# VH-VL binders against Protein RTF1 homolog (VIP5), part 8

Target 1, 136 residues: Protein RTF1 homolog (VIP5), of Arabidopsis thaliana (Mouse-ear cress) (q9c950r261to396)
Amino acid sequence: VPTFEDVKEVTIRRSKLAKWLMEPFFEELIVGCFVRVGIGRSKSGPIYRLCWVKNVDATDPDKTYKLENKTTHKYLNVVWGNETSAARWQMAMISDGHPLEEEYRQWIREVERTNGRMPTKQDISEKKEAIQRTNS

## First folded at step 18 (VH-VL)

Design cc2 (from bb3 with heavy chain D99T)
Fold by ESMFold2, look of step 19:
Structure cc2 (fold): chain C 136 residues (1-136), chain A 122 residues (1-122), chain B 111 residues (1-111)
Amino acid sequence: as target 1 above (136 residues)
Amino acid sequence: QVQLVQSGGGLVQPGGSLRLSCAASGFTVSSNYMSWVRQAPGKGLEWVSIIYDEGETYYGDSVKGRFTISRDNAKNTVYLQLNSLRAEDTAMYYCARETVGDYRYWYGFDVWGQGTLVTVSS
Amino acid sequence: DIQLTQSPSSVSVSVGERVTIDCKSSQSVLYDSYNWLNWYQQKPGQAPQLLIYWASTRESGVPDRFSGSGSGTDFTLTISSLQAEDAAVYYCQQYYSYPLTFGQGTKLEIK
């Protein structure tokens, strides 16, 4: 079972998504990573959910939006728990912050509750190395 | 065409109740965040309540315990039950969408109903 | 609760002129590199319409004469080269935390 630190190292921030958006390797790199998706707010501010990226959806070119200083129609298809939670999100709704341990624990509980899948430690090591190579 | 059509307003005495309705077309209310926003005569906008796509609800402080937001997914309709009404609840009530849909995002009320007047008097 | 205070409360200007409307928040709405502040336009007899979100991003279909700026607690809506159809009440709104709150509004009249 991947630890919080394992997941944190493959959680992609909004600024990185915007940086890599136009690169030919974009989808290959970010599929299998995690993102923090803004799902609403509380009395204390915005609430995020730690989600696993399953693919990049760019199939509707008319669904454009602004991501920082760029315009795109790419959406992240993510899951929380299992595939029944699959949803397509604007990258503008992804946090630029790091995940919290409570968000990780919520993700673990949801995977367990829904009998979902999670990446192995080996899957995460591969993603860590891919991210490091790209940052070079 | 995306549209919100409201009904259920009117004149009511203090302490009375009303139920406001907001019927959606062109999108599914259960896939979106839906809010009520009111505007007293000659005054500004006041957020009243929201219901999330997953069913969570929140209320403004002035209406907590008296108003209840709900929805009927089969009728694609959002409701606001107004109980224990006071003169200060007199306002135009709008329903509004904060878009989450199939291409999910949320950063403002992008679709509004036409408004329904509620008058609480004598 | 976050209170928003707008100034001026009303303004009357001619077509083609520039207007600025200020919105002051009682606490910062800057979080996660976003300013969680919207601007709405409400024309006479109509429901409000979203103009600006995240303080400075125009909603689709909004003319580029509308622009938003500011950060943290101080925000400004600027309307350049005013048109007759811009006569409306303008509201700022924070969507950072519950309860969601609006400014008291700024009435813009065209002379």
Scores: ipSAE 0.809, ipTM 0.915, lowest interface PAE 0.7, mean pLDDT 92
Fold by ESMFold2 at other seeds, look of step 19:
Structure cc2 (fold): chain C 136 residues (1-136), chain A 122 residues (1-122), chain B 111 residues (1-111)
Amino acid sequence: as target 1 above (136 residues)
Amino acid sequence: QVQLVQSGGGLVQPGGSLRLSCAASGFTVSSNYMSWVRQAPGKGLEWVSIIYDEGETYYGDSVKGRFTISRDNAKNTVYLQLNSLRAEDTAMYYCARETVGDYRYWYGFDVWGQGTLVTVSS
Amino acid sequence: DIQLTQSPSSVSVSVGERVTIDCKSSQSVLYDSYNWLNWYQQKPGQAPQLLIYWASTRESGVPDRFSGSGSGTDFTLTISSLQAEDAAVYYCQQYYSYPLTFGQGTKLEIK
């Protein structure tokens, strides 16, 4: 079971998504990472879920939106828990902050509750190395 | 054609009840965040309530405990039940959509109904 | 609750001129590198329409003459070259936290 620190190291912020958006390696790099998805708000402000990226959807070029200083039609398909939670999100709705420990605990509980899948520590180690190579 | 068609307004006495309806066409209410926003005659906008795609609800302080937002997915319709009505509840009531749908985002009310007038008077 | 105060309450301007409307928030709506502040236009007899979100991003289909700026607690809507059809009431709105709140509105009239 990956730890909070394991997941944190492969959680991608909105600014990184925007930075890498046009790179040919974008989808290969981002799939298998985590993102914090803004799912709504409370009396205390926006609420985020820590979600696992399953693929990048770019199938409808007419569904454009602004991501920071760029225009794109790429969306993230993400999962929270198991595949029944699969949803397509604008990357503009992804947080630019780091995950909270409570968000990680909520993710773990939801995966367990739904008998969902999660990456192994080896999967995360390989993803961390891929991220490091792109930063070089 | 994306449209919200409202009904159910009218004149009601203080302490009375009324149910407002907001029927959607061209999109599915259960896939969207839906809100009610009201505007007293000659006044500004006041957010009233929201229902999320997963069913969670929130209310403005002035209506909490008296109003209930709900929906009927089979009829593709959102409702606002107004109970214990007061004179200050007199307003044009709008239903509105935040854009969630299949291409998830939620940063504004992009579709509005035509408005339904509620008058609370003796 | 977050209170929004707009100024001016009313303005009368000629076609082609520049108009500036201010919105002051009682507390910051800057979070996660976004300003959670919208602008809406309400023409006479119509429902409101979204113009600007995240303080400065124009909604699709909104003319280039509309722009938003500001951060934290102080925000501005600018119409750079006023058209006759821009006569309306303009509202700022925070969507950071519940309850969602609107400014009291600014009525824009054409001379």
Scores: ipSAE 0.789, ipTM 0.907, lowest interface PAE 0.7, mean pLDDT 92

Design cc3 (from bb5 with light chain T57E)
Fold by ESMFold2, look of step 18:
Structure cc3 (fold): chain C 136 residues (1-136), chain A 122 residues (1-122), chain B 111 residues (1-111)
Amino acid sequence: as target 1 above (136 residues)
Amino acid sequence: QVQLVQSGGGLVQPGGSLRLSCAASGFTVSSNYMSWVRQAPGKGLEWVSVIYDEGETYYGDSVKGRFTISRDNAKNTVYLQLNSLRAEDTAMYYCARETVGDYRYYYGFDVWGQGTLVTVSS
Amino acid sequence: DIQLTQSPSSVSVSVGERVTIDCKSSQSVLYDSYNWLNWYQQKPGQAPQLLIYWASERESGVPDRFSGSGSGTDFTLTISSLQAEDAAVYYCQQYYSYPLTFGQGTKLEIK
């Protein structure tokens, strides 16, 4: 079962998504990582969910939007809990911040509640190494 | 064609009740965030309430405990139940969509109903 | 709650002129590298419509003459070459936290 620190190390920020958007390795790198998806707000400001990236959807070229200094029609399909929660989000709605421990606990609880899947520690270690190679 | 069509307004005495309806076409209310925003005659806009796609709700302080937002997914309709009405509740009530849908994002209120007038007179 | 104050309250302007409308927030709405501030246009007898989100991003279908700027607490809506159909009331709106709040509005009239 991956720890909060394990998940934090493979959580991709919006600025990195924008940086890598056009690279040939983009989908292979991002699938299996985590992102913080903006899902609305509270009395304290914007709130986020820590979600697991299932795939990149680019099948509708008419669904364009601006991501920082670029225009794209790529969306992230993400899961919170199990596959029935799969949802397609603009990368513009992904946070550029670090995950919170409460967001991690909410993710764990939802996976348990729905009998969902999670990455192994080995999966995360491999993804961490892939991210490090790309950043070097 | 995306549209919100409202109904249910009218004249009511203080302490009375009304239910406002907001029927959607061209999209599914249960896949979106839906809000009510009101505007007193000659005044500005006041956010009233929201219902999220997963059912969570929030209310403005002036209506909390008196108003209830809900929806009927089979009718693709959002409701606002207005109870214990006061003169200051007199306003044009708009329903509005935040854009979430199948290609999810939410930047603001992108689709509005035509408005329904509620008049609370003593 | 976050209070928004617009200026001017009203302006009467000729076609082709440049108009600026200011919005000041009682608290910063800059978060996660976004400014959570929107602008809406409400024409007479109509519902409002979204013009600008995240302070500076134009909603689809909004003409280029509308632009937004600013950060943190101070924001500006600019109409660079006013047209007759721009007569409306303009509202800023913070989209940061509940309760969502609007500025008091700026009425723009054509001479």
Scores: ipSAE 0.852, ipTM 0.932, lowest interface PAE 0.6, mean pLDDT 93
Fold by ESMFold2, look of step 19:
Structure cc3 (fold): chain C 136 residues (1-136), chain A 122 residues (1-122), chain B 111 residues (1-111)
Amino acid sequence: as target 1 above (136 residues)
Amino acid sequence: QVQLVQSGGGLVQPGGSLRLSCAASGFTVSSNYMSWVRQAPGKGLEWVSVIYDEGETYYGDSVKGRFTISRDNAKNTVYLQLNSLRAEDTAMYYCARETVGDYRYYYGFDVWGQGTLVTVSS
Amino acid sequence: DIQLTQSPSSVSVSVGERVTIDCKSSQSVLYDSYNWLNWYQQKPGQAPQLLIYWASERESGVPDRFSGSGSGTDFTLTISSLQAEDAAVYYCQQYYSYPLTFGQGTKLEIK
């Protein structure tokens, strides 16, 4: 099962999504990565879930929004646990911070609770290499 | 068109109970975050309660333990049960949406009901 | 809990003039590169309407004369050229943590 460090290395921050949004490699690269999705707040401030990106949805051009200094209609379809949790989020709601260990542990528990799927360590290693090549 | 239509207000004695209703059209309440916000006559806004799409709830300190937010997904309606009412609970009660929906985001309270007046007096 | 204090409490201004309304938060609402601070407009007899979110982003349909600025604890709503229809009470709201809280309001009147 992938470790917190494995997942952390392939978790993409909002600023990276905004930077890569218009690149030809964006959709292929981001599928299979993780993002921290803002899901509301608590007494201590905003709360996030560590979610696995399944695809990029751009099928409704009328669903435009601002991502930093750009306008887009691209959304991330993500899962938490299993496929019944699939949800379509604005990239503006993705955290620009690094994942927390407790968010990773919650992700693991939800995958187990729902008998969901997770990437293998090999899947993550390949995604990490793809991200690194993009920066060269 | 997106709407919130409220009902269930009125006059009630201290210590009494009342249930407010907020019926939605043009979107589903169960896929959104829904809140109640109140405003005493001539006063400012006070957030009261929220129910999340997954069912989690939060309450303001002044109403915690006395008010209960709930919803009926079949009727596409959010409720606020007001118990142990006090004179200080006299206010216009608004229901409000934080969008979320199928194209998920939440920036603030983007849709408001028309308000329902609750008066608590003997 | 986060307390929000607005100033001034009320202001009377002529059409075409510039108005600023300040909101001070008891704690920073800057998190994750966003300022979790909203502004609402409430016209007489109406429900509030969202004007500004994340301190500076206009909600859809809000005229360009409305702008928000500030960061951390200190925020400002500016109306650059006041219109008669802008007479209302304006509220800031922290959108950072529960319980959600509003400023006490600033009443804007046209003289």
Scores: ipSAE 0.858, ipTM 0.936, lowest interface PAE 0.6, mean pLDDT 93
Fold by ESMFold2, fold request of step 20:
Structure cc3 (fold): chain C 136 residues (1-136), chain A 122 residues (1-122), chain B 111 residues (1-111)
Amino acid sequence: as target 1 above (136 residues)
Amino acid sequence: QVQLVQSGGGLVQPGGSLRLSCAASGFTVSSNYMSWVRQAPGKGLEWVSVIYDEGETYYGDSVKGRFTISRDNAKNTVYLQLNSLRAEDTAMYYCARETVGDYRYYYGFDVWGQGTLVTVSS
Amino acid sequence: DIQLTQSPSSVSVSVGERVTIDCKSSQSVLYDSYNWLNWYQQKPGQAPQLLIYWASERESGVPDRFSGSGSGTDFTLTISSLQAEDAAVYYCQQYYSYPLTFGQGTKLEIK
């Protein structure tokens, strides 16, 4: 089971999604990473879920939106528990902040409740290395 | 093609109850965040309530404990149950969509119903 | 609760002129690099329509003569080259926290 620190190291912020959006490696890099998805708000402000990226959906070119200073029709298909929770989100709704430990605990709890899948420690290590190579 | 059609409303005595309906077409209410926003005659807008796609609800301070938002997914309809009505609840009530279903994002209230008038008077 | 105060309360301007409407928030609505502040237009007898989100982004179909600016607590809606159909009441709205709140409105009239 990956730790909070493991997941944090492979959580991609909105600014990085925008930076890498047009790179040929984008989908390969982002799939298997985590993102914080905005899911609305509370009395204290915006709230997020820590979600696992399953793929990048670009199949409807009419679903165009702005991400930072760019235009795209790429969406992230993410999972919060098991595959039945899959949802497509605009990358504009992804947080540019770091995950919270409570968000990680909620993700773990939902995966366990739904008998979902998690990345292995090796999967995380490989994603971390891929991210580091891309940043260098 | 995307549309919200409201029904219900009318004249109600103080302390009375009423249920407002908001039927959606061109999208699924259970895949969106749906809100009610009201506007007293000649006055500004006041957010009333929201129901999230997963069923969570929130309410404005002035209506907590008296109003209940709900939905019927089979009818693709959102409801607002107004109880213990007061004169200050007199307003045009709008339903509005906050989230766009399967291609998820939320920028603001992008689709509005036509409004239904509720008048609370003896 | 976050209070929004608009100014002016009303304005009368000729077609082709520039109009500015201010909105001040009692708390910052800047979070996660977004300003969670929207603008709506409400024409007589109609429901409101979203114009601007995140302080400065135009909703689809909104003419580019509408622009939003500002950050944190101070925001401005600008209409350049006003058209007759722009006569409406304009509302700012914080989209940051519950309860969602609106400014009291600014009535724009054509003279």
Scores: ipSAE 0.861, ipTM 0.935, lowest interface PAE 0.6, mean pLDDT 93
Fold by ESMFold2 at other seeds, fold request of step 20:
Structure cc3 (fold): chain C 136 residues (1-136), chain A 122 residues (1-122), chain B 111 residues (1-111)
Amino acid sequence: as target 1 above (136 residues)
Amino acid sequence: QVQLVQSGGGLVQPGGSLRLSCAASGFTVSSNYMSWVRQAPGKGLEWVSVIYDEGETYYGDSVKGRFTISRDNAKNTVYLQLNSLRAEDTAMYYCARETVGDYRYYYGFDVWGQGTLVTVSS
Amino acid sequence: DIQLTQSPSSVSVSVGERVTIDCKSSQSVLYDSYNWLNWYQQKPGQAPQLLIYWASERESGVPDRFSGSGSGTDFTLTISSLQAEDAAVYYCQQYYSYPLTFGQGTKLEIK
């Protein structure tokens, strides 16, 4: 079971998505990472979920939007819990903040509740190394 | 074509009840965040309630405990049950969407129904 | 709860002129690098329409004569080169936390 720190190290912020958007390695790098997806608000302000990136969907070029100062039609297919939660989100709705431990605990609980899948420690380790190489 | 068609308004006595309906076409209500917003005659806009795609709900303080938002996914329809109505509930009631189906984002209330007038009077 | 105060309450101007409408929030709505502040237009007899989101982004189909600016607690809607069809009531709305709240509105009339 990956720890909060393991998941935190492979959680990609909105600014990084925008930075890497046009790079040839973009899809390969971010698939298998986590993102914080904005899912609305509460009395306390915006709420996010820590979601696992399944793939990048760019199949409808007419679904164009702004990400930071760039235009794109790339969307992230993400899951929370199990595959029935699969949803396609604009990267503009991804947080630029770091994950919260409570968001990690909520993700763990939802995976357990739905009998979902998690990345292995090895999956996380490989993704961490890929991110580190890209940042070097 | 994306639209919201409302029904169920009318004249009702204080203490009465009414159910407003908001039927969606061109998108699925259960894949979106759906809200009710009201506007008293000659006044501004007041947010009333929201139901999220996964079913979570929130209410404005002035209606909490008296109003209930719900939906019927088979009918692709959102409802607002108005109970214990008061004169100050007299308003045009709008339903509104704030997400876009399979290509998800939420910028604001991007699709509105035509409005349904509720008048609460003795 | 977050209160929004608009100014002016009403304004009457001629076609082709420029108008600014201010919105002040009782609390900052800046979060995660976005300003969670929207603007809506409500023409007579119609439902509101989203104009601006995140303080400065135009909704699809909104003419470029509409622009938004500001951050934190102070926001401005600017309408340049006014057209007759711009006669409406304009509302700001915080999109940060529940309960969602609107400004009291600014009525724009064409002379």
Scores: ipSAE 0.844, ipTM 0.930, lowest interface PAE 0.6, mean pLDDT 93
Fold by ESMFold2 at other seeds, fold request of step 20:
Structure cc3 (fold): chain C 136 residues (1-136), chain A 122 residues (1-122), chain B 111 residues (1-111)
Amino acid sequence: as target 1 above (136 residues)
Amino acid sequence: QVQLVQSGGGLVQPGGSLRLSCAASGFTVSSNYMSWVRQAPGKGLEWVSVIYDEGETYYGDSVKGRFTISRDNAKNTVYLQLNSLRAEDTAMYYCARETVGDYRYYYGFDVWGQGTLVTVSS
Amino acid sequence: DIQLTQSPSSVSVSVGERVTIDCKSSQSVLYDSYNWLNWYQQKPGQAPQLLIYWASERESGVPDRFSGSGSGTDFTLTISSLQAEDAAVYYCQQYYSYPLTFGQGTKLEIK
């Protein structure tokens, strides 16, 4: 079971998504990582879910939007729990912040509730290395 | 194309009840965040309530405990049940959509119904 | 609750002129590098329409004469070359936390 720190190390922020948006390695790098998806608000402000990225969808070029002063039609297909939660999000709705421990606990609880899958520690180690190599 | 058609409303005594309806066409209510926003005659806008795609709800303080937002997915319709009505609840009630859909994002209230008037007077 | 105060309360201007409308928030709505502040236009007898989101982003189909600016607690809507169809009441709205709240409105009339 990956720890909060394991997941935090492979959570990609909005600014990184925008930075890498046009790179040939973008999809290969981002798939299998985590992102914090904005899902609305509470009395305390915006709320996010820690979601696992399953693929990048760019199949509808008419679905363009602005991401950090760039224009794109790339969307992230993500899951929270299991595949029945699969949803396609604008990267503009991804947080530029780091995951909160409460968000990690909510993710764990939802995976358990739905009998979902988790990345292995090896999967995370491989993504961590890929991210580090890209940042060099 | 995309449309919200409202019904329900009218004149009611203080303490009375009404149920407002908001029927959607061109999109699926259960795939979006849906809100009610009201406007007293000659006054500004007041957010009333929201129901999320997964069913979570929130309410404005002035209506909490008296109003209930709900939906019927088979009818593609959002409802607002107004109970224990007061004169201050007199307003034009709008339903509104926040676009979440299949290509998910939410920027604000992008589709509005035509409004329905509720008048609370003895 | 976040209170929003608009100024002016009303303004009367001629077509082709520039109009500015200010919105002051009782607390910052800057979060996660976005300003969670929207602008709506409500023409007479109509429902409101979304104009600007995240303080400065135009909604699809909104003419470029409408622009938004500001950050934190102080925001401005600018109409750079007013047209007759712009006669409306304009509302700012914080989109940060529940309860969602609107400014009291600014009525724009054409001379």
Scores: ipSAE 0.866, ipTM 0.937, lowest interface PAE 0.6, mean pLDDT 93

